# Ledger of designs, part 13: VHH binders against q9y6x5

Target 1, 379 residues: q9y6x5
Amino acid sequence: LPPKLLLVSFDGFRADYLKNYEFPHLQNFIKEGVLVEHVKNVFITKTFPNHYSIVTGLYEESHGIVANSMYDAVTKKHFSDSNDKDPFWWNEAVPIWVTNQLQENRSSAAAMWPGTDVPIHDTISSYFMNYNSSVSFEERLNNITMWLNNSNPPVTFATLYWEEPDASGHKYGPEDKENMSRVLKKIDDLIGDLVQRLKMLGLWENLNVIITSDHGMTQCSQDRLINLDSCIDHSYYTLIDLSPVAAILPKINRTEVYNKLKNCSPHMNVYLKEDIPNRFYYQHNDRIQPIILVADEGWTIVLNESSQKLGDHGYDNSLPSMHPFLAAHGPAFHKGYKHSTINIVDIYPMMCHILGLKPHPNNGTFGHTKCLLVDQWCI
Below, E stands for the ipSAE of ESMFold2; O stands for the ipSAE of OpenDDE; V2 stands for 0.75 times the mean of E and O plus 0.25 times the DockQ between their complexes.

## First folded at step 1 (VHH)

Design b13 (framework vhh_5j56_2)
Fold by ESMFold2-Fast, scan of step 1:
Structure b13 (fold): chain B 379 residues (1-379), chain A 130 residues (1-130)
Amino acid sequence: as target 1 above (379 residues)
Amino acid sequence: QVQLVESGGGLVQPGGSLRLSCVASGFTFDTSDYYAIGWFRQAPGKEREGLSSISGSYGGSTSYSDSVKGRFTISRDNAKNTVYLQMNSLKPEDTAVYYCAARPYGSRYYWTDEKLYDYWGQGTQVTVSS
C-alpha cells in the first residue's frame, strides 16, 4: 500500500503554549512520535502565506501569496478577500497535493487548507470542502477519514485546517491565561478525537500524521498603537495591507511618501522595497509593494481608529512568539524523539520524501528534518 | 439571534453626502464567527447590485464596484461592531434601498455574489433629489 500522510493545522498555535498549558492528548501523541519545539516560519507571519509555504516549501516572494491582502503591480489585480478563488494568486507555485495527483496517479483530500478549493495549474484537490468557518472540526474529520478509506485512486495526502486558537488569540490575547486555557483544552480534546477516530477506523498504525501550525501570537494593547494618519495623508498613497506589516503603494513620488513615513513612529521600521532585510526573503515579487512598514512586536498600525485586537501576528519571523511547533506520528517517524528547530519551508521536502514524490525546486533543506525519519541516517 | 441594522439613509441633494451605518448583533467582528460585511443596493425594477465589501480581522481588505469607486468609502469599527459606508458626490442614480449583509469571512467566492450572504439587514432608503 502506498504511504499516506495527514497534515493538520491549528491556526495560530504558538510554540510556547506547549510549555505553559497542559495537553494530555497531544503529549500522548508526541510520546510515541516526534516533536519539533520551534518551527521558524516565513515573513510575513500571516495565515495564508505560511500555510502556502508549508505545502510548497517556498518563501512568500517565491510562491506569491505574500500577505492576506495583496495587489499585483503588473496585472493591477487586487486580492480583495483572503479566500479569493482566482487561480492567478496561487499559480506561482505547485503545492504538494497537485504534485501528489500528477506524479503518482494518487488522490488528495482537503478539509479547508488554504488553496485546496482553488484549481492551481488546472488541478484541484481530488476531494475538498469549500471554505466555510461554520463547519465543525468533527465534520471536517469525518470527511477526511471517509476519503482516506474509500477513494480510488487512493487518497495518499490529506489536509485538515482548524481556525483556533488564532481567533481566540486575537480576541483575548495570548497572555489571558483563563480564556486561553479553556480554548487550548478544547483543541487538545479535538486532537484526542482525531486520534480516537483514526484508531476506530483502522487508520492509526499505517497513517503518518503531522500536527503543526502557521504562526504564533503576541500580546497587543490599546497603549501600543501607531496612527498612520498622524504622519501621511490618504491622498498620497493606496493602502494594500495595514497591520502589523503595512503595504504602501505611493500615488506620488516614492521618495516623498518614504520621507513622510520614515519618522512616523519609533516602534515601526520603514523600508523601501530594495532595503527590506535579506533575512526576511521578502523582496522579489511584484505583489510586494514599493514601501513596507514593519511594526515592533505587540504594536498595531491603525488609521485614526480603535483596535480591539488583544493579540496579533505578522511580526518579524525571528521572534519566538511568532513560531509554531510541529508534532508527528506514524510509520515514517521515530518514537519519542525531540528536535529543537526547523524552518517551515523544510516541511515540504520532508513530506515529499514520505510520499515518494519528487519535490519541485524549493527553499527547504531535507537534511534539517531527516533526524525525524526512521529510514534516514542522522548525520 | 444574528441581526444587522442599517441607519443613516434619507433625502439628500445631488452632490451631497451621507454616511450609512450597519450595526451587527448576535456575532462580533474579529472573532471565530469570521463574518465579512458587504453593502448592496436595489432600485425599483432593478436587480440587487454589490457596492463594497470589507473583510473582518484578516488584513481589513476592501472592495468596490466600478459604479462607486472613488465616491464611496467602506470602513469598520470593530469595537462598536459597526461597518460604515461613506457616500460622497451622490447622484440621482444612487437612489435605492441600501442593504448591509454578512457572509463568512473565509468565503471562497467573490464578494458580489449575494447568495453567499447568510444575514441581511432590513434596508435603508437613500433618495437623491432636488
Scores: ipSAE 0.000, ipTM 0.183, lowest interface PAE 16.6, mean pLDDT 87
Fold by OpenDDE, second read of step 2:
Structure b13 (fold): chain B 379 residues (1-379), chain A 130 residues (1-130)
Amino acid sequence: as target 1 above (379 residues)
Amino acid sequence: QVQLVESGGGLVQPGGSLRLSCVASGFTFDTSDYYAIGWFRQAPGKEREGLSSISGSYGGSTSYSDSVKGRFTISRDNAKNTVYLQMNSLKPEDTAVYYCAARPYGSRYYWTDEKLYDYWGQGTQVTVSS
């Protein structure tokens, strides 16, 4: 049988949730598989960028999804979660589902994973759901498993996306133990449902399943605000993305804008595009604006009338609070093995290996995941 | 529960036209963008074959089999929660029971696979004869 892989993302599942809350179903999943405790994601630590990094193995500057909100100065196009369907934004990379289904006797399926309802390089997933947040996990799961089980050519790669616990993290903040306990319990139940569904369909033993996330969540507070209006007149710039990494498009001289912002707050670093730290791999793309503002962990960049979330993400990708986890189960994976850390871009070459796909050039290192795989030598 | 009801079938002469309707209940096209509707037919003694499909509101992607391409047109009226199949230049070989089917997903490929459809209408008879 050809190898099959289901990639599942629970948005905003911070890695240390596993330490602070109970997950009977997920723990059982891990017990029978592998766990990577921390996944270092890409900067900025936002949903669209990191999900695309998972499936491309590329840093944001390379795959071109550099934020949830983008602006291209040449075409004057805007990208947002409500306007993400233009292939223009996605075509700077080739996601794994496209690579997979272009192979002979293979097809791909997707349930609302970012980018999967867009024709990328004139190719869209063989099976997909148009993104609709109102569609239940159950329905998404049912479709995915139906395709995995009944499709011809067979679905060998599938993605499944769910918006929690991110939405709740934003709403309640990750430190709200009462509310987050309830939310995370539901997530664990969904994992239980997933496993049960796979078992019922006879897929469990032969299907490789990866459960991961795109980023974590940090606690925000009204006491940790950076108000840009106190530093610069709003008429002097266009805000392309706001917090915690603001993308600034100057309407006046860039240097002047920079000088007005550079000392705005001790809890915010201001970078000219060319001065963005190399470690972020967030420089070499035209979609990155001339100035970016990076708030310290837990600080929120606001305008006078901006709403504040109790939790947020997008911060420095070296922060543990921004890190998700990765768990996996299936024929390709060991049982009862735990690994400390990988980079999120490392997932792509691993998935390609599992599926027998030749990876596109990427920033991942296959060597980082070898210890997870039964067919590899672990040094 | 999702239900599909076909109508519009009948007897026509070769070269004639018919418009089939598929009314969906249990979901709305306006709010169910992820749904796709397909038309199938089955002639006596033959296997069921896919003819056409239309995706949800995004893109409104349509597909046609080679056997009907250029002659049949699939369309949707969201307000009426109805999908239509306009059949022109009908031939005797088009005689069959025509079915509409629905799935809660979009498919760009392999839309002719009947196993991927969760809901089916009762069918409507189309007869093309002189």
Scores: ipSAE 0.000, ipTM 0.235, lowest interface PAE 13.5, mean pLDDT 92

Design b14 (framework vhh_5j56_2)
Fold by OpenDDE, second read of step 2:
Structure b14 (fold): chain B 379 residues (1-379), chain A 131 residues (1-131)
Amino acid sequence: as target 1 above (379 residues)
Amino acid sequence: QVQLVESGGGLVQPGGSLRLSCVASGFTFSEYSYYAIGWFRQAPGKEREGLSSISSGDYGSTSYSDSVKGRFTISRDNAKNTVYLQMNSLKPEDTAVYYCAAEKGYRYDWSELDSREYDYWGQGTQVTVSS
């Protein structure tokens, strides 16, 4: 039988949560598998971009999902969480579930993972759920595990997505020990449920499972605000994305807009598109706007309204607070092995290897994950 | 093996109501199996038409065709492994053989009811709306 892989994402699971909170179920999972303590995600460190990077192995400039909110000046199309169904946005890359789905005698399954309810390259997962945040984790889990167990052709790749602890991180801030402890306990319980369900169905021993996340969370404050209205009239630009990386579409001369913003705050870097630092791999895409504003960690870009978020993400991807973790279990993985760090784009070639898929061109490095795999030499 | 058995059909006057039942066997709605149950109908000389569907999951997502929206209601009883179709304000045009079908957790929250997506079918029950 072909190898099977379940990819699970808990949105906004900051890597150091593992150090600061108790996760008995997740720790058991790790104990019997592998852990990557820190995963360097892609800039910007937002949900849609990073989830697509996981499944494509590409930087944002390459796969074309460059933010949660996008605008294409040529087609005049908008992308947002409420308007993400147009294949136009996704077709600049081929996600792994499509690659898998197109193989003979294989099918893919998905529960709420970004992009999985959209036909990409005219292909949609054989089994999927339209995104609905109201659907419980249990229901998502039940569907995924049922498909993994009873499908024909067999589901060999499945993905499962959950919105926590991101939502709570935004609401409470990651430094709220009381509330976040409660939330993270629930997350650990969900992991327990996942493992239990897999064991009950007899899938646990033969299924490769990756538990990861797209980004972390940093503490925000009303004392750390950058008000753009103090620097420039909002009639001079269109805001495509706001914080912490604002995407600016000038309505007047770009240079003039830039000059008005460049010294707006000492806690914000302003970049013309061509001057975006190379390390971000966030330049070579038409969907990146002419000017981007990058707030320092913990700072929030606002207009004349106050932010209600006590936590946020999207900041520099070199910041530890933005980093998720990766844990994995299954026949492809070692037991009791911990690794310090990988890049988030490295996950794709690893998954392709596990599934026996030929990867599309990607930015990942398979060598970075070899130590996690039983069939590879650890360099 | 999955089996579906429809019941509740019959003769009713225009404006009347009927409640159809679909009893499923071979799987459970609430534990380790997730299915979507749909109702279809086929009138003589016409193509089979999708009417409504409901998921067996916790959320219980439902869908309706435009032809029955506001008149028909789909519901489920997991304990009985039964799906119901409450049909109100029946019209002569509603005369058909009604079928229950099950999808093996294929795709959920579809607005379109495509019979090709369903794996298991009941024998059907006749509904006749006539004065």
Scores: ipSAE 0.000, ipTM 0.251, lowest interface PAE 14.5, mean pLDDT 92
Fold by ESMFold2-Fast, scan of step 1:
Structure b14 (fold): chain B 379 residues (1-379), chain A 131 residues (1-131)
Amino acid sequence: as target 1 above (379 residues)
Amino acid sequence: QVQLVESGGGLVQPGGSLRLSCVASGFTFSEYSYYAIGWFRQAPGKEREGLSSISSGDYGSTSYSDSVKGRFTISRDNAKNTVYLQMNSLKPEDTAVYYCAAEKGYRYDWSELDSREYDYWGQGTQVTVSS
């Protein structure tokens, strides 16, 4: 009866994996739905920032989740990369599940999506699972489908998050075709399981499903390291985040720290906060540190140590290697349509339109996604 | 009710700078709200052109039209309930009446600066760029 939407994220699913590997189940999904080949994510191209941008339609400087590791200079709070549950970090924006529950008096359901186990503006997802990486995809899917089918008021917005292929992308690197082929075939099988489960439960025909990701992955190497200890002694600064975007809090004069860093490596850019490029939309937040280091694609910033990561992300959001894709199926979407590119912040106003919700002010542009939708003019 | 009052207009020479101010009453920027504040201009015989917008509330979100990117900057001071438009490198073609407007944020593409989507309008302030 009311429109329903399931938003699924496979963490670290680089867009060009679709060109280099076979995905029979995903291809069947797209055949009767839509594909956006590239989604331009927000800077920095990290998990928590981009997952929150998907559900708020905001740049990181606006929603306040500016990294996976953060420090707020005004309150002196530290954010853990273990998914900190202090509402303080999440309260600078209103995610779609909160809007869904407050605006339309409907329920939301969540399996592991970042922020869904936190009360945000005194509102927590109606049904949720506390984050635990050990919980199987099958168990997450079982809970989501149970809540979609057996809730009053009805669950109209549901989210499902899975950690792969990001974990394997870090471990093997995206150029390891043998290991990545195995991982990506398993993900395609999970997509097949998802579709089959929805069909068996009678949900498939009336449910809108979006499959997307937060970022891509690029190949790293022991031959591409930037040793920060060769640039500056650690006694001069506090390190808030390391790689590939280092967040530096000076313990001495900021200009002195900047001068020690600015010419240390040809493979990183050093910015005073006010000099961060406007195109990043990464400046206007107290959680962005006074000096930011941005490594070139495939380069890793280290502290006099080797890195074990063969793949990483967090790099410049203009890089195609950092881009995910978006696929969707359901009554709101055209069938067999392919679109080249949207911005990740455009997903939020599109989802609000599908659900009949009025979006909070956001950085997305509905016009960018209207060609995907059956009820809109596409010119 | 919601009211917007502009100030800071005037005569300036080409290449000069002006800062416009918009004081809002009837809602508070420091509280969570659905309002976006936009700057628009209108020259005689032309339609209103959207220039820049900023959201009210705890998080700020900014948008700029291509005609002013790099020259104009929007900002807010929540304690003074005021939005500013800093205009640099002014040209004769920037001569217009400048309006501050508030939008309820209940639009699917509010960031596109469409004047038809704004609920509340100030009275305007004249900016003239001439020697």
Scores: ipSAE 0.000, ipTM 0.116, lowest interface PAE 20.5, mean pLDDT 87

Design b15 (framework vhh_5j56_2; at its last look DockQ between E and O 0.01; V2 from the best seeds 0.00; counts 0 for: pae O 14.9 > 2, unsure alone 64.2 < 65, placed apart)
Fold by ESMFold2, look of step 5:
Structure b15 (fold): chain B 379 residues (1-379), chain A 131 residues (1-131)
Amino acid sequence: as target 1 above (379 residues)
Amino acid sequence: QVQLVESGGGLVQPGGSLRLSCVASGFTLSKYSSYAIGWFRQAPGKEREGLSSISWSGGGSTSYSDSVKGRFTISRDNAKNTVYLQMNSLKPEDTAVYYCAADLYGSERYYTLEPDEYDYWGQGTQVTVSS
């Protein structure tokens, strides 16, 4: 039988939620499969970049989705709601669903995963949903399971995306135990529904399922604001992205803009593009702006004096608060195995291995995930 | 100053359609941090009800209440700093004052319809559905 894989993302699911909240359904999933306790994601720790890194195995500088808000100086395009479906932005990489469905007798399905409603290299996911946040998890799951059961050529790779706990994490902050407990219980119930549906449809025994996330969430506060307007006149630059990593396109001499910003706050780092730390792998793309500002954990860069967010992400990818988890179950995976950490770019070559696909050039290391897989020597 | 101005209300027969506009000023709808614009309504003696919202950053998220799902569509025109609500298949129970509201620091994928989450409000436009 051809191997099948369902990749599920719950946006903004911080790794330590697993130890700080109750997840009876997810814990049963983990008990019968594998857990990676911390996944080190890519900088910046934002939604579009990290979802694309999962499916390409590439750092953001290499796949070209370098933020949720971007500017390309050659085309003068902005990555926004009206331009986020333009293949131009996505075409610097080949995501796994494209490679998968180009194989003989295979197709791919998608329920809302970033980029799956875009014709990347003239290839859109074989079955997909146009993004609409009002579509319930149940409806997404119904479509995915229908496609997994009833497609010709068969769907061998499927994705499923859900906006929580990210949305609630921003609204309440990860330290709000009452509200986050309610939110996370609902997510665990959805995981229970997922597993139950797969069992009832006869998919559970032979479908590989990965449940993961793109990033975590850190607590913010009205006491931790960096007022950019106090340091620099808005006329000196174009703001491409604001917080917690601001992307600054100077309108005057770059050095003058840098000098106005470098002493703005002790709670943010100001980098000229060439001085961005090498460990970020965030330098070698024209969409990365000449100056970036990186706020300290829990600090918010603002243009006025207020923010409605109580939680945020996008910070330094070395921060444990930015790290998601990965859990997996299926015939490719061991049972009851726990692993401490992998890099998020390692997920791609592992998925390619499970599906029997030749990976495109990427930054992942297959050896980092071998101990999760039954067909590999963990040496 | 942040301002929101609704327009496009009026009298319409049951089953008819209206398109509401919300013009924003004092901020830009087309870039950067998470912004959300929502449509709300309030009938006399009722609480404000969230209808639909759209976020501006990330992939652009929309939300709809069950009472309007499939009948109302939120959209935006970034060049005009404007959010629209296309209302189809209107019913007498849709009669209300309609408001747009903004959350300038919300989630990247925002879809809440809770009025208390929005800090900036327009003055409203009346929609009346009757024959």
Scores: ipSAE 0.000, ipTM 0.340, lowest interface PAE 12.4, mean pLDDT 88
Fold by OpenDDE, second read of step 2:
Structure b15 (fold): chain B 379 residues (1-379), chain A 131 residues (1-131)
Amino acid sequence: as target 1 above (379 residues)
Amino acid sequence: QVQLVESGGGLVQPGGSLRLSCVASGFTLSKYSSYAIGWFRQAPGKEREGLSSISWSGGGSTSYSDSVKGRFTISRDNAKNTVYLQMNSLKPEDTAVYYCAADLYGSERYYTLEPDEYDYWGQGTQVTVSS
């Protein structure tokens, strides 16, 4: 029988939360499995891009989901979290659930993972939930586990998405110990529920489960604002994405716009598209706008408005505050093993290996995850 | 929590028409959904019978039982999260409690009117066809 894999994402779960807060259920999960302490995610460190990187093994410039908000100048199309259903945005890559269910005697299931409710390459997950933030984790979990348990062809790959602790991180800031403790306790309880349900259904021993996240969260402040209106008239550009990585579409000469912005703040780097640092792998896509503004950690790019967010993400992917973690359990994984770091794109080839799938060309390195797997040599 | 609420039932003369509505909550119905919504009915002393279903996957395939084919039409409004059953040329034998049901675990590859395959049910609405 083909292996089964459940991929779970708790949005915005910063890696060091594991050190700063208590997670009895997650720690138990880790104890019986493996932990990667830090996952270097992709730039920009936003939800849609990173979730798609997890399931494609590609950098953002390659899979084409380059932000939560995008604009295509040729088609004049817009992408946003409220407008993400057009396959146009997703078709530059093939996510793992599509690869999986195109195999014989296999199907995929999804509970609100980005892109799973969209036909990509004319293929949609055999089982999925349309995204609805109002649907409880319990209901999502129930659906996923029922599909894993009762489907024909069998569900061999499933994904489960939850919006916390990201939403709360935004609201309270990651350094709010009182509120975040409460929020993270709930997350840990949800992990407990997940494990319990899998055990009750007899899935726990045979199911590979990965719990990870797309990005972390950094503390923001009203004292760390970059007001673009102080540097350039709003009529001179269109803002495609704002903070902390603003995507600028000039309405006048690009050079003029650039010159007005380049010295706007000492806490913001301004890049022409061609000058974006190579390490970001964020250049070779038409959906990346002509000018990118990258705020320093903890700084917020604003217009003549104050940000209400006390936490945010999207910053340089080398920042530890932007890094999620990865924990895993199941027959494919060791028990009681901890690993320091991997790249988020490394998850894809690992998952393909676990599932016995031939991976599409990707940016991941399978060698980085070998130490997590029982059937591999650890170098 | 997934809920289905039927409405539109009532008394109608033979040859008349009714339009039933099923409002779904707890999940979003869209044209890409893998969910199937079906209409069922149960007459007194009879087993529950599948009448029609609509899958929201792919092109939104519909199915009909032989008993209602050509007379009943199932449709959807994803903006309203509602499924409709237009019932025309009603007959006395169409008298029953009509139920809306959701299959949230189905695949677009398989369409069924089997009640046991549906996961959630509405409370039902009475349809009476009588002169």
Scores: ipSAE 0.005, ipTM 0.302, lowest interface PAE 11.6, mean pLDDT 93
Fold by ESMFold2-Fast, scan of step 1:
Structure b15 (fold): chain B 379 residues (1-379), chain A 131 residues (1-131)
Amino acid sequence: as target 1 above (379 residues)
Amino acid sequence: QVQLVESGGGLVQPGGSLRLSCVASGFTLSKYSSYAIGWFRQAPGKEREGLSSISWSGGGSTSYSDSVKGRFTISRDNAKNTVYLQMNSLKPEDTAVYYCAADLYGSERYYTLEPDEYDYWGQGTQVTVSS
């Protein structure tokens, strides 16, 4: 029987939540599996970019999903959250479900992972759900398990995406222990439901399951706002993305716009594209704008308006608050193993190994994840 | 003084159509705003139910309840600070006061239809479907 893998994402699940709240179901999952305590994500620490990095093993400048809102200077196309259906934006990389379908006579299944409802290189996930936030976790899980059990050719790679705790993290902020404990307990209960469903269907013992996330969350405040309208008149530029990383397309001379922005706030860094720090791996793509503003952790860039957001992400990927975790269970994984840190791009070559696929060239390092795997020698 | 004002309600025959408008004032709705705008209704003697929502970021991700999916369409015009609900194939069961509401905490991809998650509410506009 070919190896099977289910990849589950709980959006915005900050790694530190594991130490500050009780997760009895997740803890039982980890006890018989593996835990990576911190996953260093890619910059910018946003949903679409990091979800695509997980399944391609590439930095954002390489896979082309460089933000949740983008502008391509060569083609003059605009990308937004609701315009994620244009294959143009996704075609700079080959995600794992496409490789799974093309290298082997195997199927892929998807419950709302970003990109899975888009034909990429003329290939769409064999089974998929169009994105709809009103669809319950239970319905997503029912579809995924049905496809895992009843498909020919067999589904060997499946994905499941859930919007929490990101939505509540934005609303309440990660430091609101009362509201966050309620939300995180509900997520733990969903993990319990997932495990129980897989056991009832006879899938649990032979299925590899990864539970991870795309980013963390940091506390914001009405007292930590950067008013961009106080820095520069909006007639001088087109705003492609706002906060906490602003993407600026100048309508006048680039140097003049840069000079107006450079010293406007002590709580943001202003970069010409060529001066963006190499450690971000965020420079070599036409969708990265000529000027990028990066707010300090917990600061929000606004346009002469207040922000009601009490939590946010998108900040510097060196910040522990931006890091998710990874837990995994199944025949490919050790039992009871704890690992400190991997890079989010390392997940892709690990998944390719588990599925027996040849990875496309990528920025991950298989050696970083080999200690998680039973068929590998750690040293 | 953030305010939402609904208009476009009225009396319509079964099978008819109406277009509701929700105008936001006291703030500028931009495609970069964290706002989500939703349409809700409340029939006499029943609880308030969510019908559709649209994100204010980007191109406007949408969500619909099963009761209106395929009949109602939500859209936005950021330049006019307006959200629309196009209602087709109206039924007597659609008779209710219709409200627009703003969720100022909406995440990048997730916009809920739960009334309790919305911070600002309009006054409502009456829709009556009868012969």
Scores: ipSAE 0.250, ipTM 0.649, lowest interface PAE 4.9, mean pLDDT 89
ESMFold2 (binder alone), look of step 5: mean pLDDT 79; pTM 0.824
OpenDDE, look of step 5: ipSAE 0.000; ipTM 0.258

